# Ledger of designs, part 22: VH-VL binders against q8ka87r5to149

Target 1, 145 residues: q8ka87r5to149
Amino acid sequence: PNKFTVKAQEALQAASMLASSKQNQQIEPEHLLSVMLGDHDNIACQIARKLETPVDTLLSVVDREIDRIPKVTGASATGQYISSDLGKVFDTALKEAEQLKDEYISSEHLFIAMSEAGVKVSKLLKDAGIDRNAILKVLTSFRGS

## First folded at step 3 (VH-VL; framework fv_diridavumab)

Design s32
Fold by ESMFold2-Fast, scan of step 3:
Structure s32 (fold): chain C 145 residues (1-145), chain A 120 residues (1-120), chain B 111 residues (1-111)
Amino acid sequence: as target 1 above (145 residues)
Amino acid sequence: EVQLVESGAEVKKPGSSVKVSCKASGGTFSSYAISWVRQAPGQGPEWMGGIIPIFGTANYAPKFQGRVTITADDFAGTVYMELSSLRSEDTAMYYCARDRWGYLYYMDVWGKGTTVTVSS
Amino acid sequence: QSVLTQPPSVSAAPGQKVTISCSGSSSNIGNNYVSWYQQLPGTAPKLLIYDNNKRPSGIPDRFSGSKSGTSATLGITGLQTGDEANYYCGTWDSSLSAGYVFGGGTKLTVL
């Protein structure tokens, strides 16, 4: 797939808005994870809670990492783009969607990708007990066959 | 799989503007970035800027800031590049190219190019 | 002048091998992935190598890439006449929010 679901697109747009509000020129996996975990209607938040992850604690850690991202100001700050790390998340999400034979890249694929892409949030998620196998076990209970 | 179809050749007078379109044949731009790259006769390619349509975010190379505008329809398969205050030095082939996930990566699919000639 | 430096030309006979260098700085090659593009006369550039050393599907293994420090290299073995083209390296430049930059290009001639 080369398309995101509407819900995934909404999360990406919210991540872009969060990065802008923080004066971050690049959209990072931290921005996306913060938006997804902070939204009770997002499948990522629902999966984390089902895994009995301390979501509020994890979200606090992620938000502190965002606050550490250098701020940019002035004329050069008008543009915004996807970071190299977020691009790795997208590449991984595409592979996950293809392996699951899904037509679209959804929030669950992005969540799996954040745990597997080998970026900073991957360590945060795995330290919290969230990895591909844990996510897939919860998803199997929702999808069946 | 995805092809990028650019608009036809343009002949413009100095001081005018040109707007070139780039349309995805077989897909949408919502999941990647589109860059605009020009190449003057006998010279190498030069990145002008690009857009990530899902974010509505456009970025421009410093050389072109103030003269170039890159836009996209909302989730449509078309991206536009408008270059104003044309000079003879703007005579070039103008390509659109797909940047996988954003500008930090690589350009894997290219349009055939649109010739823009600026002359009196 | 280009911020990424390539030799203007290289040449070799069919069946031989060549290498094309691309030199930059810490703000571009030193901190970012390098891509290589082939441009045949009258055509758009074509992606040959991405992420320093990976090939897109359809690119033969005669083409290889590598990166060390602030320099990158494109290797071509088993040269064919159809390889005559201009070759460009490209990467992101993190300084000044400048964006994507290309090398000046190398013309490969195969006799």
Scores: ipSAE 0.354, ipTM 0.758, lowest interface PAE 3.2, mean pLDDT 86

Design s33
Fold by ESMFold2-Fast, scan of step 3:
Structure s33 (fold): chain C 145 residues (1-145), chain A 120 residues (1-120), chain B 111 residues (1-111)
Amino acid sequence: as target 1 above (145 residues)
Amino acid sequence: EVQLVESGAEVKKPGSSVKVSCKASGGTFSSYAISWVRQAPGQGPEWMGGIIPIFGTAYYAPKFQGRVTITADDFAGTVYMELSSLRSEDTAMYYCARDRWGYLYYMDVWGKGTTVTVSS
Amino acid sequence: QSVLTQPPSVSAAPGQKVTISCSGSSSNIGNNYVSWYQQLPGTAPKLLIYDNNKRPSGIPDRFSGSKSGTSATLGITGLQTGDEANYYCGTWDSSLSAGYVFGGGTKLTVL
């Protein structure tokens, strides 16, 4: 896939806005996960709830991790770019979309990628019982609806 | 396959501004980042800045900050680079280039370049 | 000034091998991925290597990249006359308010 779905693009834009509000120059997987879990209409939130994950608790942990990201001000705060870790999530999401034979990278691919890319949020998600196999089992039920 | 098509050559006077366009064909900008890179005759490439259209944010090399502006009109069509207060040293080939997935640290597809000449 | 240092030139005969170095600091090469670009006269730069050591589709395996600490290396084996070009390394530099930087370039001459 060469393209994100509209929902995935909206999540990425919300993550960018969240990073800016926190004075973070780089957009991290934590920002993306926070906006996806915080949106009850996002499939990531729906999957987490189906897995009986305490979403509000997980979201609080993620938000706390965001608060630990260094803040920038002045001239160094003028730009924003994707972090190396978020880049790893994108590379992993592309592979997940290709494996599922999907034309677009969607929110579910990003969610799987966050659990599998070996970044900090991957540990948080797996500790909460969210990994590729768990997500795929729930996705099967959602795609049948 | 994505191609980047740049606007035509420009001849400008010192103190004026130039606006170069970069249009994607065969795909969309929504999943890509676009960088602007210039190269003066006989010199190496120099990164000016870039934009991630899906985020709507641009960033600039310190040397150009304050006189370069990079914009995207609809996240799918055209990216622009405007350079103001032109000097003779701004005479160069100006390239737009795509970075896959918005990383903005490698350019895999390049436009053919737009020649900008600043002369009295 | 250029924050990434490359030798200005390198030369060798057809069939030989060469390496081109690119030296930086912890704020650029030390913490970020390195790319390499080939530029033939009159053309736009062409991506040869990304993510330190990966080749885009269509780039032959005689081109290779590596990174150690704050330095990166481009290797070219089985030199051909068509390899005569300028070669540039590139990476992000966090110390410059987060921007992309290119090396000064290396002109490869094939005897």
Scores: ipSAE 0.068, ipTM 0.670, lowest interface PAE 5.7, mean pLDDT 84

Design s34
Fold by ESMFold2-Fast, scan of step 3:
Structure s34 (fold): chain C 145 residues (1-145), chain A 120 residues (1-120), chain B 111 residues (1-111)
Amino acid sequence: as target 1 above (145 residues)
Amino acid sequence: EVQLVESGAEVKKPGSSVKVSCKASGGTFSSYAISWVRQAPGQGPEWMGGIIPIFGTAHYAPKFQGRVTITADDFAGTVYMELSSLRSEDTAMYYCARDRWGYLYYMDVWGKGTTVTVSS
Amino acid sequence: QSVLTQPPSVSAAPGQKVTISCSGSSSNIGNNYVSWYQQLPGTAPKLLIYDNNKRPSGIPDRFSGSKSGTSATLGITGLQTGDEANYYCGTWDSSLSAGYVFGGGTKLTVL
């Protein structure tokens, strides 16, 4: 792939804006997960709800983790950049898209990647009952129906 | 396969500006970032900055902040780098290079480079 | 000076092994992925290693990378005359003056 769907691009842009609003210099997986779970039209939110995850509770936990990220203030800030952990999520999402034989990296691939990349949000998702197998079971019902 | 082609060589006077283009072909432009890297004669490569189209942002190395501007035209598949207030020390080969998810990982595809010469 | 320190030169005979070191700090190598680039005379740099130890398609397995703490190493075995080039490490520096940084370079001479 190395291509993102429009919805995935919108989620990534929203994550960048969230990081800026929190004065975080790096865009983290926590920012991306927060915007994806907060969007009712995002397939990640829909999958989490189908898995009977208390999305609002999970979102509160994620937002609390974002509040712990160090803030950078002042006019000397040179802009936002992606964190090493978010890059791991992207690499994992590319692998997941290729395994599913998809042309584009979509929100579902990013969601699977967040559960599998071995970053902080991966533990949060697995503690909430969300892992690759759980996501794939729900995803087939969305794609097959 | 993605290819990157820089615009032609330039000869400029001190105090002027130069705008170099990088045209990408063979892939989806918004799926990667483009970095600008220069190399002065006999020196190693020096990262100037890059642009990440999916985030809508450019980032600049501190040394070049204030006199370099990087922009993208997604429709044309072209990234531009403009360097102002040119000095003789800006004489170098200028490369564009593709970064996987931004400029923090690796540059896997490089243009052949274009020469900018600054002389009075 | 370069933020990442490399030896200026290394040399060895065909068939031998060399290692090239790259030393940084916690804000760059310590917390970020390291890449290695080969530059033959008159050419653009070419990616040899990414993500500390991975090879792009087409790069032979005699090239290897590793990272420990704030240092990275490029290993080249079975040296060939065509390996004579400059080698650069590169990584992100996440300090207050964030940006991609390259090492000073190592010229490999194959004797």
Scores: ipSAE 0.416, ipTM 0.780, lowest interface PAE 2.9, mean pLDDT 86

Design s35
Fold by ESMFold2-Fast, scan of step 3:
Structure s35 (fold): chain C 145 residues (1-145), chain A 120 residues (1-120), chain B 111 residues (1-111)
Amino acid sequence: as target 1 above (145 residues)
Amino acid sequence: EVQLVESGAEVKKPGSSVKVSCKASGGTFSSYAISWVRQAPGQGPEWMGSIIPIFGTATYAPKFQGRVTITADDFAGTVYMELSSLRSEDTAMYYCARDRWGYLYYMDVWGKGTTVTVSS
Amino acid sequence: QSVLTQPPSVSAAPGQKVTISCSGSSSNIGNNYVSWYQQLPGTAPKLLIYDNNKRPSGIPDRFSGSKSGTSATLGITGLQTGDEANYYCGTWDSSLSAGYVFGGGTKLTVL
């Protein structure tokens, strides 16, 4: 799989818009995590709640991390690009989708990847009790045993 | 394996514009960034800008901002680079190149290049 | 002049070792991954090293990369006549005019 599902694409576009609104030149995993957790209809938010994660507290922490990302204005604000860390998340999501034999990279693969890619949000998620095994356990209950 | 196929050579008059195409084949268009890099005769490569199709946004090198426009047609699997207000200094080989996920740290797949000659 | 400085030329005999330097600043090499590209006459640049020291599939281990502070180095051991080419370093520049930047290039002559 090298294509994203429509819902995953919507989350990525929302992350891009969030980064732009924060004057961040790079789209970071923090932006993606914030929009996914902030959307009650996103499977990542649903999984976190099922794991009894304090989603509002986690969102607050993520949003504070976003506020620490350098802001860029004027000439230096020309365009956006994906951070190296978000690229690692995408590479990890591709591997997760391949392992699960899924044709597309979905929101759940991105969520697993954020916990596993070894980036800043990975520690944040694991400290909150969210890792690959926990996500897969909840995902299995959603898909039916 | 992904290949990038560029459009044919162009000969243009000063003051005109040129539009070069780059068609991706053998891979996923929406999962990477496409950069445009030019190289004048006897000079090193110079990055012009890139587009990340999934976000629909392009980033341009300051030197080319206002003269270059990079667009993507996801349906056709093609990225375009249009350079306006051409001058003799724009005579160069124009390459498209892929960076997976838009890291903008390396370009792993390159087109063969399109020669653009600007002459009277 | 390029923001990344390379020696304009380097030469060595077959079988020898050569190193090519690339010097930048904190806004580019100091904070970002470095790549190296090989360009044979009449061809597009070819990715040789990425993420400072990693080789793409098909690149022999005679080629190596390293980065220390604001400088990067490309090493080539067991030099072959087919290695005669131009070599460019490249990285992202995070300064006010952010963008991808290439070094000025180094012509490697194999005598």
Scores: ipSAE 0.188, ipTM 0.708, lowest interface PAE 4.6, mean pLDDT 85

Design s36
Fold by ESMFold2-Fast, scan of step 3:
Structure s36 (fold): chain C 145 residues (1-145), chain A 120 residues (1-120), chain B 111 residues (1-111)
Amino acid sequence: as target 1 above (145 residues)
Amino acid sequence: EVQLVESGAEVKKPGSSVKVSCKASGGTFSSYAISWVRQAPGQGPEWMGGIIPIFGTAKYAPKFQGRVTITADDFAGTVYMELSSLRSEDTAMYYCARDRWGYLYYMDVWGKGTTVTVSS
Amino acid sequence: QSVLTQPPSVSAAPGQKVTISCSGSSSNIGNDYVSWYQQLPGTAPKLLIYDNNKRPSGIPDRFSGSKSGTSATLGITGLQTGDEANYYCGTWDSSLSAGYVFGGGTKLTVL
């Protein structure tokens, strides 16, 4: 958490709010992916568009996955806890940031991690043509130009 | 409302291949995925595979190994299923079916089916 | 062989309630949502239930679904003659040998 960029922190907070609005007790990678792809200023959305991914269609599929997450009622807190799958994404994002020699975990590291962590969104992103190598090719054009 | 129209009945010899088409009408083709499901006489349905046209991704049931190929022509709004090295046990009704969300969760709209008969 | 086990037949009289079971394992029903399909003689299957317990528009509330552990159940109340059909459950299997799988089917006879 100490090592996230401001933009990444904002995306995580938006994901937490989305999970709460859906009555999901845990924040899942699906929540994070939905808010990142839904924000046209987020680098994840920009990378997906540059890869010619149909972002609106991908968002519809992600929203469907969120609808499949069980809703929690009663005394249980909503959107308070990070899921084990989102934890795997964070662990993978830290490794990706280290490999890119970056001090902070940013939105692009989270996006790469979502494609590589072996969670449900990883399969979905790869089906959409988004994987680590595709992201890195686009990312180098943003960093080099 | 979306309708799926399949090509006509086929009679094939063992060892040949068959290619069945599924044309979407009355809706936006690119917003959903298409599965192929077959049903032999007196048997239940068997999923063969499906395609997610917007991603260009096809998935196949392991039983069909290298024998089935599913392709899409988004411009024509048509999905194809080709089954090669036909055997008598491939005699069945072949259905295409849509998943509304563009991923292969379930099949909400079905074609009427195409009869494929494999005989010498 | 069917990966999902259904009773081959069930029967009941008009107006009665019937339940059809579908039994699987942790790699299928225990890990994914269940759908139910109705197939009238000579027709393509029709979606009755998706996501364990949801009905598509146009499906009467007489049809209901539920899931517990590795088993799912289709319930039909107020049974009508027009409900005579084969019923199939279906779900995704995460094992390397399956993909989407259907149950073996249950023939419902109304009297």
Scores: ipSAE 0.014, ipTM 0.623, lowest interface PAE 7.3, mean pLDDT 84

Design s37
Fold by ESMFold2-Fast, scan of step 3:
Structure s37 (fold): chain C 145 residues (1-145), chain A 120 residues (1-120), chain B 111 residues (1-111)
Amino acid sequence: as target 1 above (145 residues)
Amino acid sequence: EVQLVESGAEVKKPGSSVKVSCKASGGTFSSYAISWVRQAPGQGPEWMGGIIPIFGTAKYAPKFQGRVTITADDFAGTVYMELSSLRSEDTAMYYCARDRWGYLYYMDVWGKGTTVTVSS
Amino acid sequence: QSVLTQPPSVSAAPGQKVTISCSGSSSNIGDNYVSWYQQLPGTAPKLLIYDNNKRPSGIPDRFSGSKSGTSATLGITGLQTGDEANYYCGTWDSSLSAGYVFGGGTKLTVL
C-alpha cells in the first residue's frame, strides 16, 4: 500500500497542526503519537487502554519530549517538513501494512511502526508494554479471530 | 507506474505570474511529497519548494519565499506551483518531482518539465 | 553558487571506471542521505542512487554510491557511451535555510 486511510490522514494532519502550534518546523513521531493517544476515537488510544497502559502518564512524557524540540519564529520559518525519524516510521508502517496484506496504511500500522522503527518514541512505547506483538494480540481480539 | 504530467509551455511578461500544474497519472499524491525544481538554460537544478498534500503543508526554499506558492487540490491528484513577480532570470525549465515521505529523501519520479520564458 | 561542490567535468574511455565527488558540510551531507541524478541532454533528471548507496530497480550495478563524513562519491564502472551525461548529487540541508540542495553538476564525457 502507498495510501493512508481517512483516519490515518486525520491523525497526520492533527500532528502537523500540533507541530505548528509548538513552532516546530519538523513534524516528529512525538507529534503523531501525542495526537493519536489523545484521541479517544483513535484505535491507537483504544489499543493502549486495552493493554492497560497508563495513557495519561505516557502522554505527559511525550508532551515533555515535544517541548524539547527546537522552535522557529519570525523570518526563519519557511513552512513544515517531516523529520527523518517520522520518515522511518512511515517506511516501517508500509512494511507492516504489506505483512498484514492491507490495502491501506492505517492508524494501527502507524502505531506498530512507532513501536518498531527504533526512534525515541519506540523506547517510550516498549517501556509502557506496547510493541508489535502486544498490538497484534489486541487487534486479533477486536476482530474475534 | 505513476507518471507526472505537467502543463504546457508558458511565455510571460516581466512582473506577471505563472502557474504550472502537475498531475499524477496512474496514482495519487496522498502518500508522497511533490517538489518543484527549476533549471535555467545551461545550469544545474534548483529546488524551489514542495508540498506534502496529506498534511496540507508546503515548504519553500528561502530564495523563493514570498514569490512562490505551492498548492494541491482536494483529491491530491494535481499540485500547482505559482511564481509571481517574474523576472528574466526566471526563464527556465520547471519540473515537478515525487519525493517519498517529504523532502528529506530523494526524487524518484520526474515530470518532463514545463518551459517558462519571461520576455518583454 | 552551489552549496554542494562537484568537479565540473570528468572524462574516461569506454570500459574504464570513473568517480565523481560531492563535497558539502555537516548540515547537509553530514546529517542527511545523499542521492545522485543522471541527466541526459534534453531530458529530465533520473534518479541513479538514493540513501547514499542504494539503486532503484532498473539501475545496473555499475553505478554505486558512498558517503564518508561530509563528502559523497558516485562510482561508475564499465563505462559506456550512453553514460555521457551530467551528474548531480543532492541532499537535504538541515540548517534554518533548510531545503533540498543540489550540487553544481559534473559533465561526464566518454571518449
Scores: ipSAE 0.347, ipTM 0.758, lowest interface PAE 3.2, mean pLDDT 86

Design s38
Fold by ESMFold2-Fast, scan of step 3:
Structure s38 (fold): chain C 145 residues (1-145), chain A 120 residues (1-120), chain B 111 residues (1-111)
Amino acid sequence: as target 1 above (145 residues)
Amino acid sequence: EVQLVESGAEVKKPGSSVKVSCKASGGTFSSYAISWVRQAPGQGPEWMGGIIPIFGTAKYAPKFQGRVTITADDFAGTVYMELSSLRSEDTAMYYCARDRWGYLYYMDVWGKGTTVTVSS
Amino acid sequence: QSVLTQPPSVSAAPGQKVTISCSGSSSNIGSNYVSWYQQLPGTAPKLLIYDNNKRPSGIPDRFSGSKSGTSATLGITGLQTGDEANYYCGTWDSSLSAGYVFGGGTKLTVL
């Protein structure tokens, strides 16, 4: 699988808009995680709640990390691109989808990938009790995506 | 498997613009970026810019900023590259190529190239 | 001129090993993944190596890549006459000139 579901596409577009509003030149995993946790209809938020994670507290920490990303204005502020770390998340999500034999990369694959890709948000998620095994256990209970 | 099909050769006068198309067959652009890379006769490849359709954003190499525009039409499965204010130095083979995730650019599927000749 | 420096040519006999270097800076090779492309006469470039050292499906293990600091290397073992081509390194440049950059190219001649 190398195609995103509609829900995953919506999250990625929202992450891009968040990065733009923060004047960040790159779209980071922090932007994506913030959008996914802040959306009550996103499976990532639902999984975190099922794991009894204090979602609002975690979201606050993630948002503070976003505020620390350098702002770019003027001539060098034209256009955005995906950060190296977000690219690692995407590559990890593709592998997770393939292992689960899923046709598309979905929000849950992105969420698993953020916990496993070895980027800054991976440590934040593990500190909150969220890793691949915890996510997969909840996902199995949902008996779906 | 996806293939990239580019539009036909162009002959243009200095000062005009050229618009080259790149159509994906067997796939979509949503999960990937498309880069435009040119190669002048006897020279190495030069990256012009790329678009990540899922984000609706394009990034341009500084040399081409202000002269190049890259757009995507998801319904047609087509990406366009328009280069304006053409000069003889713009004579080159123009390739579209599928790349990964913008910042991690590597180009795994290439079109066959479109020859653009700028002559008076 | 190219941002990434490659030797303009390299040559070896069939069955030998060659290495092609690619030198950059902290803002490009030092910070980002390196890819390598093969261009046979009259064809579009073909991806040989991505993410510093990974091969796409269909690329034989005779081709290998590595990266150390601000330099990358493409290795070709068991050289074959069909390997005669131009080889280009490529990476993202994170500086004010942000964008993808290619090396100047190395022409491999199989003698």
Scores: ipSAE 0.328, ipTM 0.740, lowest interface PAE 3.2, mean pLDDT 86

Design s39
Fold by ESMFold2-Fast, scan of step 3:
Structure s39 (fold): chain C 145 residues (1-145), chain A 120 residues (1-120), chain B 111 residues (1-111)
Amino acid sequence: as target 1 above (145 residues)
Amino acid sequence: EVQLVESGAEVKKPGSSVKVSCKASGGTFSSYAISWVRQAPGQGPEWMGGIIPIFGTAKYAPKFQGRVTITADDFAGTVYMELSSLRSEDTAMYYCARDRWGYLYYMDVWGKGTTVTVSS
Amino acid sequence: QSVLTQPPSVSAAPGQKVTISCSGSSSNIGNNFVSWYQQLPGTAPKLLIYDNNKRPSGIPDRFSGSKSGTSATLGITGLQTGDEANYYCGTWDSSLSAGYVFGGGTKLTVL
């Protein structure tokens, strides 16, 4: 895969804006997960609902984790670049897209990657019953087989 | 293999601005960050800032904050660096370089550089 | 001058081994991956090492990297005259006021 889908790009831009609003210097997986779960039109939110995950509860936990991210004051101290952890998510998402033989990295690949990349949100998702196999099972039904 | 192509050499007067472009040969920057790095004669490289086109956001080194602006076109095919209020000490070779996913941990592909000369 | 400290020069004979050090702090080398760049006269820097110890395709295995604590090392074995160049370490600085930072550079002379 050479690029992200439009929907994934929109989620990433929303995550960047959320990080800036929280005065976080870097964009974290927590920011991305928060915007994806908070968007009822996002496949990640739809998958979590299909798995009967308490999305509002999970979103509250994620938002509390965002509140714990160090804040920086000053005109130029906002989330303009990605963190090491978000980078791990992107690397994992690329591998997931390749395994599914998709030419673009989509929201579902980012969601799978967040559960598998070994970052803090990975534990939060697995504690909520969301892992790669659960996501793929639901995703198969959404893709028509 | 991907190559980065910078715009041509510039000669500018003190107090003016310069805008240098960088484009990917055979691709886009949607999956990469692009950094701008300058090197004054006889000195080492100095990071000025970078952009992640997919986010539309840029980060600048403190030394250049307020004087540098880094932008990308809508399709992430070209990245620009504009440096204002030019001084003689801004005379340098200006490079664009890419980093996978916007980590800015390493710059794997570099342009050949654009010479900017500031003199009266 | 630079946030990352390198020796200004090193020299050795053809076929020998040389080591170039790069010293930083917990906010840069201590917390982030280190890269190394080679710059031949009149050319752009070229990536030699990334992620502390990995080589891009096309870089021979006589170039190696390592990191311990807040310091990194570039090793070059089997020195060749074509290795005469400036060598720079680089890393992200996680402090609130800094971005990507380069070392001051080391001039390698093959005698």
Scores: ipSAE 0.239, ipTM 0.717, lowest interface PAE 4.0, mean pLDDT 85

Design s4
Fold by ESMFold2-Fast, scan of step 3:
Structure s4 (fold): chain C 145 residues (1-145), chain A 120 residues (1-120), chain B 111 residues (1-111)
Amino acid sequence: as target 1 above (145 residues)
Amino acid sequence: EVQLVESGAEVKKPGSSVKVSCKASGGTFNSYAISWVRQAPGQGPEWMGGIIPIFGTAKYAPKFQGRVTITADDFAGTVYMELSSLRSEDTAMYYCARDRWGYLYYMDVWGKGTTVTVSS
Amino acid sequence: QSVLTQPPSVSAAPGQKVTISCSGSSSNIGNNYVSWYQQLPGTAPKLLIYDNNKRPSGIPDRFSGSKSGTSATLGITGLQTGDEANYYCGTWDSSLSAGYVFGGGTKLTVL
C-alpha cells in the first residue's frame, strides 16, 4: 500500500499534536501509542480491552515514558519531524499490510508494527501481553461479524 | 509510477520573491512528504524544508526559516515553495522530491529541477 | 562546509571495486538511516541506497551500503564507465533542530 486510512491519519495527526504539546522535537512511537490507546473508537484500544489489558495502567506507563523525552524550547524549534523509531514502525506496518494483502495501512497495522518493530514501545506492549499473535487472534473476532 | 513536475524557469530581481510549484501524479499525496532541495552551480545539494501533508505541517531548515514558505494544495495535487528576499546567492536549481511515508529520511522521486536566476 | 564528511574524489579502473565513506556524528548517522544519491552531469540526483543498505527497484546489486557507528559506506563493485558521477550521502540531523543534511559529495572518476 501507498496510503493510510482516514482513522490512521487522524491518529498520526493527534500524535503530532501531542508531541508538540509536550515540546518534543520528534514524533515518537510513544506519542502514537498514547493517542491510539486513549481513543475508545480506535481498534488498538478495542483490541487491548478484548485482551483484558488494563488500558488505563498501560496508558499511564506510556505517558510516563513520553514525559522522559527531552523537551526543546526556543527559536531553534523549526517544526516537527518523525523519529527513526517511528520510521521503523512505519516500515514494519507497511510489511504487515502487504503480508495481509491490504490496500491501506490501517490502525491495526500500526498497532501490530509497534509490538514488532523492536522499539521501546514493543517491549512495553509485550510486557502487557500484546504481540502480533495476540492482536491477530482478536482481529478475527472483529472481522467475523 | 509517481512523477513530480516542476514549474518553469524563473529570472528574478534582488529583493523579490519566487514561487515554484511541484505537481505530483501517479501516486497519493497522503503517504509521503515533499521536500525542496536546491543546488547552486558547482555545489552539492542543500535541503530547504518539506511538508508532511498527513500531519498538516511544514518544516524548514534553520538557514531558510523566515524566508521560505512551503504549502500544499491537496485538491490540485500540488506543493509550492516560496522564497522571499532573493539575493544573487539564491541562484540555483530548485528540486522537489518525495519522501516515503511522511518522514524525511530519503528522497526517492525527484523533479527535473527549476532554474531560478537572481540578477539585477 | 557540510556536517557529513566525504572524500572529495575517488578513482578506479573499470571492473574494480571502490568504496566511498561518509562520516558524521551521533546526532545524524549514529541515530538515523543513511541514504546515497547518484548525480550524473546535468541530471537530478537519483536515489541509490536507502535505509542504510536497501536498494530501490532497478538499482543493480553492484551497489551496496553499510553503516557502522557514526559512519556509512557506499560500495560499488564491477565499476562501469557509466558510474562516473557525483555521489552524496544524506541523513536526518537532530542537532540542527531537525533537518535533512547531505554530504559534501564525492566525484567518482572511472579511468
Scores: ipSAE 0.311, ipTM 0.720, lowest interface PAE 3.3, mean pLDDT 85

